# Ledger of designs, part 13: VH-VL binders against Probable pyruvoyl-dependent arginine decarboxylase (pdaD)

Target 1, 139 residues: Probable pyruvoyl-dependent arginine decarboxylase (pdaD), of Prosthecochloris aestuarii (b4s6j7)
Amino acid sequence: SIFPPQCERISVEEGLKSLSPGEITFAVMARNSTNEHGRLIASSIGVALPADESVYGYLSEHHPYGQTEEQSGEYAEDLAATMLATTLGIEFDPNKDWDEREGIYKMSGKIINSFNITQSAEGQNGLWTTVIACAVLLP

## First folded at step 17 (VH-VL)

Design h5 (from g6 with heavy chain L105F)
Fold by OpenDDE, look of step 22:
Structure h5 (fold): chain C 139 residues (1-139), chain A 121 residues (1-121), chain B 106 residues (1-106)
Amino acid sequence: as target 1 above (139 residues)
Amino acid sequence: QVQLVQSGAEVKKPGSSVKVSCKASGGTFSTYAMHWVRQAPGQGLEWIGAIIPIFGKAAYNQQFQGRATITADKSTSTAYMELSSLRSEDTAVYYCARGEWFGRFKYFDYWGQGTLVTVSS
Amino acid sequence: QIQLTQSPSSLSASVGDRVTITCSASESVRYMYWYQQKPGKAPKAWIYDASKLESGVPSRFSGSGSGTDYTLTISSLQPEDFATYYCQQYGSSPYTFGGGTKVEIK
């Protein structure tokens, strides 16, 4: 998904002030569910922002099993950043992992920020457990 | 339920080329790396290379650099491994295997059934 | 490339035995994984992230380790556990595997 140009991130608290119950909103959502006891699930949104505000950024979605919040979040962030890097013509070595590539992306000066929003949980026996990570786009 | 289905066994002459296919179903294809791993008879596992279909970027074991070509067709969710200048020591079962490329899950969670490639004069 | 040395290369054991397989890396690795392979079949993901069991793997299996030394343990060997086990690392390219440990019936 696309992170619109000139879009600004605001706090959840501030964003909620602009929302009303029943309102239809634009969102990028990662959702995961399990009914298996002890099963680890996660939902992640990855975000990568370009230095040039006239250029769009990227939003990624990831919902794995068996990954920690850190692992899932890193995946989503890497995906978003690498997508943006590719768009911006930043070359990368596919043999290099995220730790190395992230540095390259940022050192290029073309990607100024990347982050993720992740929620994880373990399944409970006989019950459905759901985790959600969401980027809500407000006009 | 992710499944990887590979093409059938091949018998090749030395110096020729072989191209093995691997079709993925039941999951996301583009954002996962498709790896190729081979196993000579009675031997261990050897990583050949991989491709990230969404970017079309491939990485190779230096031992196969210039001889192996890994490609992917996103429209058909199929990955390919072509190995040229075949020699007898290339006789092996070739596996495709899915793995995460992003993040820190660098293992092969799903495998194809394998493709036997026999190189003999 | 990072070399992985498994020990032993093979072992004979009986049903109910405790089995321990080791994997030693030539240098510290970031990620370690284990696979089970039976004759004529593709490897199956078995343990990921050193100690997490893949879905469907019995709880009698466990993995541990860090840095250069990792272990796979079967607390009580069952008939279906006779197979070859491989460790696999990613610390740096290329991906590498251990030589395998064949667990045979005594």
Scores: ipSAE 0.610, ipTM 0.879, lowest interface PAE 0.9, mean pLDDT 94
Fold by OpenDDE, look of step 17:
Structure h5 (fold): chain C 139 residues (1-139), chain A 121 residues (1-121), chain B 106 residues (1-106)
Amino acid sequence: as target 1 above (139 residues)
Amino acid sequence: QVQLVQSGAEVKKPGSSVKVSCKASGGTFSTYAMHWVRQAPGQGLEWIGAIIPIFGKAAYNQQFQGRATITADKSTSTAYMELSSLRSEDTAVYYCARGEWFGRFKYFDYWGQGTLVTVSS
Amino acid sequence: QIQLTQSPSSLSASVGDRVTITCSASESVRYMYWYQQKPGKAPKAWIYDASKLESGVPSRFSGSGSGTDYTLTISSLQPEDFATYYCQQYGSSPYTFGGGTKVEIK
């Protein structure tokens, strides 16, 4: 998904001030669910922002099984950042993992920031467990 | 259910080339790496290379550099491995295997059934 | 490249036995994984991230280790467990595998 140009990240508290019940808004959502006891699930949104505010960034979505919150988050963030890097013409070595590539992307000066929003949980006996990560775009 | 289906067995002469295909179904193709691993008769496993279809980027084991070419067609969810200048020691079962490229899970979670490539005079 | 040495190369055991397989890396690896392979079949993902069991893998299997030394353990060997097991690393390119450990019936 596309992160629109000139968008700014704000706190949830600040964002909620501009929302009303029943309002239709744009959102990128990751959802995962399990009814298996002990099953690890996660939901992640990855975000990558360019240095040039006139250029769009990227939003990614990831909802894995068996990954920790950190692992799932890194996946989503890597996906978003690598998509942006490719768009911006930043070369990368496919043999290098995220830890190395992240530094390259940021060192290029073309990608100023990347982050992820992740929620994880383990399934409980006899219940459905659901985790959600969501990016809401406000005008 | 993710499934990888490979092309059939090949018999090749030394010096020729072989191209093996691997069609993926039941999951996302573009955001996973498709790896190629071979196994000579009675021997262990050897990584040849991989491709990330979404970017068309390929990585290779140095010992196969220049001789192996890995490609992918996103529209058909099919990966290919071409090996040129074949020699007898290239006789092996060749596997495609899916693996995570983003993140930290650098293992092969699904495998094709394998393709026997026999190189003989 | 990082070399992985498995020990033993082969072993004979009986149903119900405790089986331990080791994998030693020439240098510290970031990720270690295990696969099970039966004759004429493709390898199957078995243990990922050193100690996490792949879906469908029985709980009698376990994995442990860090740095250069890793272990796969079968607490009570079952008939369906006779196979060859491979460790696999990604500490640096290229991906490499251990030589395998064949678990045979005594």
Scores: ipSAE 0.656, ipTM 0.889, lowest interface PAE 0.8, mean pLDDT 94
Fold by OpenDDE, fold request of step 24:
Structure h5 (fold): chain C 139 residues (1-139), chain A 121 residues (1-121), chain B 106 residues (1-106)
Amino acid sequence: as target 1 above (139 residues)
Amino acid sequence: QVQLVQSGAEVKKPGSSVKVSCKASGGTFSTYAMHWVRQAPGQGLEWIGAIIPIFGKAAYNQQFQGRATITADKSTSTAYMELSSLRSEDTAVYYCARGEWFGRFKYFDYWGQGTLVTVSS
Amino acid sequence: QIQLTQSPSSLSASVGDRVTITCSASESVRYMYWYQQKPGKAPKAWIYDASKLESGVPSRFSGSGSGTDYTLTISSLQPEDFATYYCQQYGSSPYTFGGGTKVEIK
């Protein structure tokens, strides 16, 4: 998905002021569930923002098993940032990992920020455990 | 479930080229890397290279000195590995293997059944 | 490239035995993985991220380690566990494998 140009990230608290219960809104959502005891699940939204406000950014979604919040979040962020980098014509070495590429993307000056929103949990026996991460787009 | 199906066995002469295919099904193709790993008879595993289909970018083990060419067709979810200037030492089972490219998990979670390539005069 | 040395290269054991395989890297690696391979078959992902069992892997298997030293342990060897095990790293390109450890029936 895309991060619309000239969109601004705001706090959840601030965003909630613009929302009413039962309201229909636009969102990019990652969802994961498990009923297996001890099974680690995660949901992540990755975000990458360009320096040029006239250009769109990227939103990614990831919902893995067996990944920590950090690992899952890194995946989502990497995906979003690399997609944006490709769009912006930033060259990268496919042999380089995210830590290295992230630096390259940011040093290019074309990508000013990337981040992720991630929630993880372990399954409980006999119960369904669900984790959700979402980006809500407000007018 | 994810499945990788490779092309059949090949018999080649020294100096020739071989191209092995690997078709993926049951999962996403473009956002994963498709790796190629070979195993000589009775020997260990050797990484040849990989391709990230979504970007069309390939990475190679420098030890193959440009003899390997890895490509992918996203429309058919098929990856290819071509090895040129074949020598007897290239006789091996060649595997395709899927792995994540984004993030931190740098291992091969699904493997093809392998393709035996025999190089002999 | 990063060299991985497995020890031992082969071992003979009996059902019920505790088996430990080591993998030493020539330099510190961020990621270590293990595979099980049986004759005539492709390797199977077995342990990922040093200590996490792949789906379907019995709990008698465990992995540990960090930096340059990693281990795969089978607490009680079962008949289906006789195979060759490989460690694999990605600290830097290229991906590399250990030489393998063949677990044979005594």
Scores: ipSAE 0.819, ipTM 0.928, lowest interface PAE 0.5, mean pLDDT 95
Fold by OpenDDE, look of step 20:
Structure h5 (fold): chain C 139 residues (1-139), chain A 121 residues (1-121), chain B 106 residues (1-106)
Amino acid sequence: as target 1 above (139 residues)
Amino acid sequence: QVQLVQSGAEVKKPGSSVKVSCKASGGTFSTYAMHWVRQAPGQGLEWIGAIIPIFGKAAYNQQFQGRATITADKSTSTAYMELSSLRSEDTAVYYCARGEWFGRFKYFDYWGQGTLVTVSS
Amino acid sequence: QIQLTQSPSSLSASVGDRVTITCSASESVRYMYWYQQKPGKAPKAWIYDASKLESGVPSRFSGSGSGTDYTLTISSLQPEDFATYYCQQYGSSPYTFGGGTKVEIK
C-alpha cells in the first residue's frame, strides 16, 4: 500500500477527534487470530517515508505465527523500506540483513524514516485470541 | 495451505543444462524467497540459491560458480532453477523451498516434492 | 561458509527412549533451524529459531542452544519419529545444513 505524499503521522487521540461513528475510512490492517494455547501471533504495519515529501511512501502488512513483536515488526518495516528503496532506485544486496540494508537506505538520503506498529499475543486454551495493527488514513 | 509443485524427473547428458520449475499456490509468492536446495543420493542437503520474486533479485551459493540461474515469473507464481554444464555429481533430487527473506526467519517452511535430475553419459 | 557438525551421524533407539541430537557450528550463528526428513520425502520444517516448534510438531520435541551449540531433543521417541534430522543455519551466506542424524529403530 501507499503512504500518501505529505501525509503526517498523528496520535490516535488526535485522529479520533476527526472521526465519527459509522464513518467510512481508509485503513491498512493486519489481523491475526489463534485458538491454540501458547501459539504466538502478531500483527504488524510497516511504514517507510521518503526524504522528498512530494513522493509517496510505503505501508506494509504482516501477520505471522511464532514471531515476537520485535521480529514481526522488523519484518514489516523491512518490507516497506525495501519496497520504497526499490522505487527510489536504491540498490541493495539480497544477502544483507535488514540492519545493514536499513543503514544503506538511510545513508542514501532518499529514505528519511521507517517504523512499525505491532501487536502480539499468545493464544489461550479454548479461546480465540486476535491481534490487530492498523494504519488509518484521514483526509 | 501453501503448496509447491515441481516439474518431473529429468535425465541429462554431461555438459547439458536442466531447468526445473516450481509452482507455488495457496499463499503470497512475490514477497517470499524461493530457495533451491539439492540432495544427492544418500547425502545431505545443499543450498543452491534463492530469488525474491517481487524484486527479481537472486542470490547464489558461490560453490556453483555461476552455473545456476534462478528466475521467477510472478504472473504464474512459478520459480525456475537452471543448472548448466551438468556433471555426474549434479545427480540429485532438487527441491524448491519457500522461506522468508524479510526479517529474521531464515528457514524453509514449505518444500516442493522434489525433482530428480540424473546426469549420466 | 559456516560448517555445521551434527552428532551423532546415526543412532539406534527404542520407542520411549530419550533422544538427543547436537549441532555444532564452526562459528556463532544468528539463526538455527531443524528439519525432519523421511525416506523418499522432502524435508519438513520442524524447529525454528532454535527452540520454537513448527505447527503440527509434537510437544515431545524440543530445541535449545545459542552461539555455536544447539540441541534437538525427543523426550519419548515414537514410531513416527524415526527419520533423519538436519540442522540448518544462517549466520552469513550461504545457507548451510548439518550432515544429518538418522534416528533408526533398534
Scores: ipSAE 0.661, ipTM 0.890, lowest interface PAE 0.7, mean pLDDT 94
Fold by ESMFold2, look of step 20:
Structure h5 (fold): chain C 139 residues (1-139), chain A 121 residues (1-121), chain B 106 residues (1-106)
Amino acid sequence: as target 1 above (139 residues)
Amino acid sequence: QVQLVQSGAEVKKPGSSVKVSCKASGGTFSTYAMHWVRQAPGQGLEWIGAIIPIFGKAAYNQQFQGRATITADKSTSTAYMELSSLRSEDTAVYYCARGEWFGRFKYFDYWGQGTLVTVSS
Amino acid sequence: QIQLTQSPSSLSASVGDRVTITCSASESVRYMYWYQQKPGKAPKAWIYDASKLESGVPSRFSGSGSGTDYTLTISSLQPEDFATYYCQQYGSSPYTFGGGTKVEIK
């Protein structure tokens, strides 16, 4: 998923203050569910913000089994940043890990920030457990 | 649940090539990596390389660079590994395994059943 | 390339014994993983992130370690634990495996 130019990250509290009656906004959601006992689940949205005001940003989704909040979030963040980097012509070596690639993307000056929104949980037998991560796009 | 199903066993002559397929179902294909790992009879595991289908980029173990070609077809959720200039020491079971390429946490969570490739003269 | 040295290469032990196998990396790694492989079968994910058990792995298995030195322990060996165990590193590409430790039941 992409999103329009000139977006910036704000807090949930600040976002709620910015909403006005009659405004239309959009949400992107990642969802994961299990009814299996002991099944670790997560839902993540990764976000990459370009420096250039004429360039679209990227949103990614990841909803794995068997990953912690940190592990799932890192995946989503890397995916979003790598998608944006590829669009911006920043080359990457598929043999290199996220630590090195993140540094290369950052040093390019073309990507301002990357981050993730993640929720995780462990399933309980006989019950559906659901985790959701959301990003809301405000004008 | 993710399932990886590989093509059947192959018998090949030295100098030829082999192409093994790995069809994924029950999970996300394009953003996970598909790895290829081989195991010679009675031996350990050797990583060949991986494809990241969303980018169409492949990483290779240098030992196989130039002989191995790893590709993916997103429309069929199938990864392929082709090994050329086969030698008798290439006789092995070839596994596909799903893993992450993005992030810092990576292991091979699902494995195919294996494809025996026998190189004989 | 990061080299992984497993020790011992094989062992035989009795049901109920405590079994420890080691994996030493040639340089520090962020994550270590373990796989169980039975004869004629594909490897199975067994232990991830050095110490976390995969779903369905019996609690008699444990893993520990960080940096260069990692262990897999079976607290009370059972007949179904006959297998070869491999460690695998994720510190950098290429991904490498230890040589394996074959566990045989007497």
Scores: ipSAE 0.574, ipTM 0.805, lowest interface PAE 1.2, mean pLDDT 86

Design h5 (from g6 with heavy chain L105F)
Fold by ESMFold2, fold request of step 24:
Structure h5 (fold): chain C 139 residues (1-139), chain A 121 residues (1-121), chain B 106 residues (1-106)
Amino acid sequence: as target 1 above (139 residues)
Amino acid sequence: QVQLVQSGAEVKKPGSSVKVSCKASGGTFSTYAMHWVRQAPGQGLEWIGAIIPIFGKAAYNQQFQGRATITADKSTSTAYMELSSLRSEDTAVYYCARGEWFGRFKYFDYWGQGTLVTVSS
Amino acid sequence: QIQLTQSPSSLSASVGDRVTITCSASESVRYMYWYQQKPGKAPKAWIYDASKLESGVPSRFSGSGSGTDYTLTISSLQPEDFATYYCQQYGSSPYTFGGGTKVEIK
């Protein structure tokens, strides 16, 4: 997914103040569930912000089993940043790790930052556990 | 539930090539890497390479660079591995395996049933 | 590339025995994974991130280690545990596997 130019991240509290009940807006959601005892679940949204204010940013989503919050968030962040980078003409090199690619993207000057929004949990036997991560676009 | 189904066994002559297919179902195809791993009779596992279908790019173990070609067709959720200039020591079971490529946490969570390739004169 | 040395290459053990398999990397790795393979079958994901059990893996299995030295332990060997176990690293490309440890019945 993409998002319009010149967007910036705001807090949930700040965003909720900008919404009215029944209002419709664009959102991207990652969701994951389990009822298995001890199973790790996570839901992540990755975000990549371009340096050029006229360029769209990128969103990604990931909902794995068996990953920590950090591991799941890194996947989503990498994917979003890599999608933005390739759109901006930075070559995707499949032989380079995320550590090296992240450095290349930042040194290019075309990508300001990448980050993620992640929720995680561990399942309990016979109980459904669900985790959700969302990015909501506000005007 | 992800399922990986590979093409059938092959018998090949030295110097020829083989192309093995791996069709994925029940999961996301484009953003997961499809890896190829082989196992010679009575031997261990050897990583050949992987494709990242969303970008159409493949990474290779350098021991196979120049002989292996890994591709994907996103419309059919199918990955392919072609090995050229076959030799008797290429006789092995060839597995496809799905794994994450993005981020730092990368293990092979689902495996195909394997394809036996026999190279015999 | 990073080389993984498993030891022993094979072992014979009885049901109920405690068995330990080691995997030594030629340099420090970020992540270590373990796979179980039975004859004629594809490998199965078994232990991830050195110590975490894949879904459906019995609690008698455990994993430990960091840096270059990693261990898979079976606290009380059961008949279904006779298989070959492979370690696998991802810390730099290419991905590599250990040579395997075959666990056999005495």
Scores: ipSAE 0.493, ipTM 0.764, lowest interface PAE 1.6, mean pLDDT 86
Fold by ESMFold2, fold request of step 24:
Parts: structure tokens; sequence; C-alpha cells
Structure h5 (fold): chain C 139 residues (1-139), chain A 121 residues (1-121), chain B 106 residues (1-106)
């Protein structure tokens, strides 16, 4: 997914103050669930912000089994950043790992930030466990 | 759950080419890399390359650069590996395997059943 | 490219034995993975992130290690564990596998 130009990250507390009941806004959600004992689950939203505020940024989602919070978040960040990079005409070498590609994207001067929002958990037998990560766009 | 089903066995002559298919079902196709790995009889595993379907971009082991071509058809959730200028040393079972390309976690979580390619005169 | 050296290449063991196989990388790697392959079958994902068991893998299996040296251990060998085990890594292209360790009946 894309998000509109000129967006900034704000805290949940700050964002809630700007919303009124009945307002409609866009959201991206990642959701994952398990009832399997010992199964790792995660839900991640990756975000990539362009240096040029006049262009769209990118959001990604990822909801894997068997990954830690860090692993899931890295995937989501990489996906969002790489999608933005291709839109901006930044070439990447598919043989390069995220460490090198991330550096190239940032040194290009076209991508200034990437981050993720991730929630993870471990399932218990006979109990449904659900994790959700969400990004809500405010005007 | 995720399933990878490969095309059937092939018998080829030296100098020809082979194209093996791998159809995926039961999961996300476009954002997972599809890898190709081969195993000669009685030998270990050798990575050939991978396709990242959402970008249509392929990575290759240097040994196969110029001979291997890996593609994907997102509409059918199918990846292909074509190996040209076949030699008898290319006789092997060819596997497709799903893995993550994004991030640093590079695990092959699902494998196809394998496709035997025999190269003989 | 990063080479993985597995040891031993083959071992013979009895049901109930403790079995340990090793995988040494030519340079430090962040993640090590293990696969089980039975004759005539595709490899199966077995251990990920050095020590985490894939779904359905019996608890008698364990993995350990970091940096360059990794191990897979079977605490009490069972008949269904006779197979070849491969380690795999990616620190940089290409992906590489160890040469395999075949676990056979003594």
Amino acid sequence: as target 1 above (139 residues)
Amino acid sequence: QVQLVQSGAEVKKPGSSVKVSCKASGGTFSTYAMHWVRQAPGQGLEWIGAIIPIFGKAAYNQQFQGRATITADKSTSTAYMELSSLRSEDTAVYYCARGEWFGRFKYFDYWGQGTLVTVSS
Amino acid sequence: QIQLTQSPSSLSASVGDRVTITCSASESVRYMYWYQQKPGKAPKAWIYDASKLESGVPSRFSGSGSGTDYTLTISSLQPEDFATYYCQQYGSSPYTFGGGTKVEIK
C-alpha cells in the first residue's frame, strides 16, 4: 500500500485527540492468530518515508508464523523500503542482503526513514491468541 | 497450507535446455522468493537462484549466471527455472523452495517434490 | 562465498544413542538453518534460527551455536531419525549448504 504525501508519525495518544466519533479514515492492518502450543506469531506494518514530501510513502504488512518481533519487523521494513525505492527509480541488486540495500537506499537521498510497528505473541494449546498491528492515516 | 508442485521428470540431450515449473498454492506468492536448488545423485544441495515475484527480479548463483533464467507468472502463482546448454553434469533433482527475501531471515520453509532432469546422449 | 563444513559426513548409531553433528562456517553468520532429508524425498525444514524447532519436529532434537560453529543434537535417536541432515546459511550471496551428515543404523 501507499500513503499520501506530507505524512508524519505521531503517537497514538496525540492521534486520538484529533479524531471525532463518526469520522472516516484509512487504515492498514496486519493480523495473525494461532491456537497451536508454542507457535510464534507476529503482525507487522512496515513504513518507508520519502525525502521528497510531495511523493507518496509506502506501507507494508507481514504476519508470519515462527518469527520473532525483530525478524517480522525487518521483513516489513525491507518490503516497504524496497517498494518505495523501485517507485523512485533506485536500482537494487537482488543478490544483496537488507543491510547493504538499506544503506544504498538511504545514501541515495530519496528515502529518509523506515521503521515498523510489530506485535508478537506465543500461542497456547486450546487458546486462541491474536496479534494486530495497525497504521491509521489522519488528515 | 503452502504447497509447491513441480513439473514432471525430463530426459534431455547435451546442448539442449530444460524448463521446470513450480506452482504454489495455499499462501502469499508475490512477496516470497521462490528459490531453485539442485541435488546431483548422491551429492549435496546447490543453490541456483531465486525470483522475487513482486518485482520480477531474479538473483543467481554466479556459477549459473548466463545459463539459468528464473521467472515467475503471478497470475498462475508459478515460478520457472530454465537451464540452457545442458551437460551430463547437470543431471540432478531440481527443487523449488519458498523462502523470504526481505529482511535478514533466509530460511526455506516449503519445498517442492523435486524434478529429475537427466542429461544423456 | 561462505562455505559450510559439516562433520561427520556420515555416522552409524543405534536407537537410543545421543547423536551430535556440527556445522562450521568459513565466517560468522547471523542465522543457521537445518534440514532433514530422507532417501528419495525433498528436504524438510527442521531447525531455524540455530535452535528453534519447526512445527512437528520432536523435542529430542535441539540446535545450538552462534558465529561460526553450530550443532544439531538428537538426545535419543529413534528409527524415524535415520536421514541426512544439512545446514544452510545466507550471510551474502550465494546461499550455501553444508555437505550433509548421513545418520545410519549401526
Scores: ipSAE 0.532, ipTM 0.815, lowest interface PAE 1.6, mean pLDDT 87

## First folded at step 18 (VH-VL)

Design i3 (from g6 with heavy chain K106R)
Fold by ESMFold2, look of step 23:
Structure i3 (fold): chain C 139 residues (1-139), chain A 121 residues (1-121), chain B 106 residues (1-106)
Amino acid sequence: as target 1 above (139 residues)
Amino acid sequence: QVQLVQSGAEVKKPGSSVKVSCKASGGTFSTYAMHWVRQAPGQGLEWIGAIIPIFGKAAYNQQFQGRATITADKSTSTAYMELSSLRSEDTAVYYCARGEWFGRLRYFDYWGQGTLVTVSS
Amino acid sequence: QIQLTQSPSSLSASVGDRVTITCSASESVRYMYWYQQKPGKAPKAWIYDASKLESGVPSRFSGSGSGTDYTLTISSLQPEDFATYYCQQYGSSPYTFGGGTKVEIK
């Protein structure tokens, strides 16, 4: 997904004050569920923001099994940042890991920031456990 | 459930080439790396290279660069590995394996059944 | 490129034995992974991030280590554990594997 230009990150509390049913421009949701005992699940939204506020950033989603909150969030961030980097013409070496690629993206001066929103849980047998991560964009 | 299904065994003459396919199902294809790993009879595992299908970029073990070509077709969820200028020492089982490219995990969570390539005169 | 040395290359053990296999890297690696391979089958992911068990791996398996020295331990060997175990790293290209440790009955 595309992160619209000229948008800024706000807190959940500030967003809730402004939220009404007719005022949501765009929402991205990652959802994951399990009824297996001990199964680790996560849902992540990754975000990458360009330095040029007039261009689109990227949102990614990831809903893995067997990953920690940190692992799932890193995947989602890396995906979003790499998608943005390729649309901005930033070369990457497919042999480089995320911390090295992240450094190259940031040194380019074209990507300001990346972050993630992740929720995780561990399933219980016979009970459906669901995790959701959501990014909601307001006008 | 993620499943990787490879093309069938091949018998090749020295100097020829082989192209092995790997069709993925039951999971995300475009954002996971597809790796190629071979195992000569009675020997260990050797990484050949990988592709990141969403970007169409491939990485290669230097030992295979110039002979191996790894590609992907996102519309069919299929990766391919072509090895040229075959020699008898290229006789091996060739595996495709899925791994994460995004994030920091660097292991292969699902493997194809393997494709035996035999190079003989 | 990073070389991985597994020891021993093979071993024979009885059901119920404690088995330890080692993987030594030629330089420090960030992460180490382990695979189980049975004859005629593809490898299976077994232990990730040095010590974390993949789904479905019995709790008798454990992994440990950091830097250059890593181990896989089976606390009480079972008949289904007879296989070849490989370590694998990625600190830099290319991905490399240890030479394998074959675990046999008797």
Scores: ipSAE 0.397, ipTM 0.784, lowest interface PAE 2.8, mean pLDDT 86
Fold by OpenDDE, look of step 18:
Structure i3 (fold): chain C 139 residues (1-139), chain A 121 residues (1-121), chain B 106 residues (1-106)
Amino acid sequence: as target 1 above (139 residues)
Amino acid sequence: QVQLVQSGAEVKKPGSSVKVSCKASGGTFSTYAMHWVRQAPGQGLEWIGAIIPIFGKAAYNQQFQGRATITADKSTSTAYMELSSLRSEDTAVYYCARGEWFGRLRYFDYWGQGTLVTVSS
Amino acid sequence: QIQLTQSPSSLSASVGDRVTITCSASESVRYMYWYQQKPGKAPKAWIYDASKLESGVPSRFSGSGSGTDYTLTISSLQPEDFATYYCQQYGSSPYTFGGGTKVEIK
């Protein structure tokens, strides 16, 4: 998904002020569920922002099993950042891991920020456990 | 469920080339790396290389650099491994295996059934 | 490349035995992974992130370790556990595997 140009990130608290119950809004959502006891699930939104505000950023979605919140988040963030990097013509070595590539992306000066929003949980026996990560786009 | 189905056994002469295919189903293809690993008879596992289909970028074990070519067709969710200048030592079962590339997990969670490549005069 | 040395290369054990397999890396690795392989079959992912069991793996299996030294343990060997186990790392390219440990029936 695309992070629209000239969009700014605001706090959830601030964003909620602009929303009303029943309102239709645009969102990028990661959802994961399990009914297995002890099963680790996660939902992640990855975000990568370019230095040039006229250029779009990237939003990614990831919902794995068996990954920690950190791992899932890193996956999503890496995906978003690498997609953006590719768009911006930043070359990367496929043998390099996320830690190294992240450094390269940021040092290029073309990607100024990347982050993820992740929620994880462990399943409970006999119950459905759902985790959601969501980027809500407000006009 | 993710499944990887490989092409059939090959018998090749030394100096020739072989191209093995691996078709993925039951999951996303583009955002996962497709690896190729071989196993000589009675021996261990050796990583050949991998490709990230979404970018079309491949990485290789230096030992195979210039001799192995890994490609992917996103439209058919199929990865290919071509090995040229075959030698008798290349006789092995060749596996495709899926692995995450983004993030930090770097293992092979799903494997093809293997393709026996026999190189003999 | 990072060398992985498994010990032992083979072992004989009986059902119910505690089995321990070690994997030593030539340098520190971020994570270690384990696979189970039976004759004529492809390897199966078994343990990831050093200690996390892949889906379907019995709880009698466990993994531990950090840095250069990792261990796979079977608390009570079962008939279906007789196989060859491989460790695998990615601290840096290329991916490398241990030589394998064949667990045979005594």
Scores: ipSAE 0.736, ipTM 0.901, lowest interface PAE 0.5, mean pLDDT 94

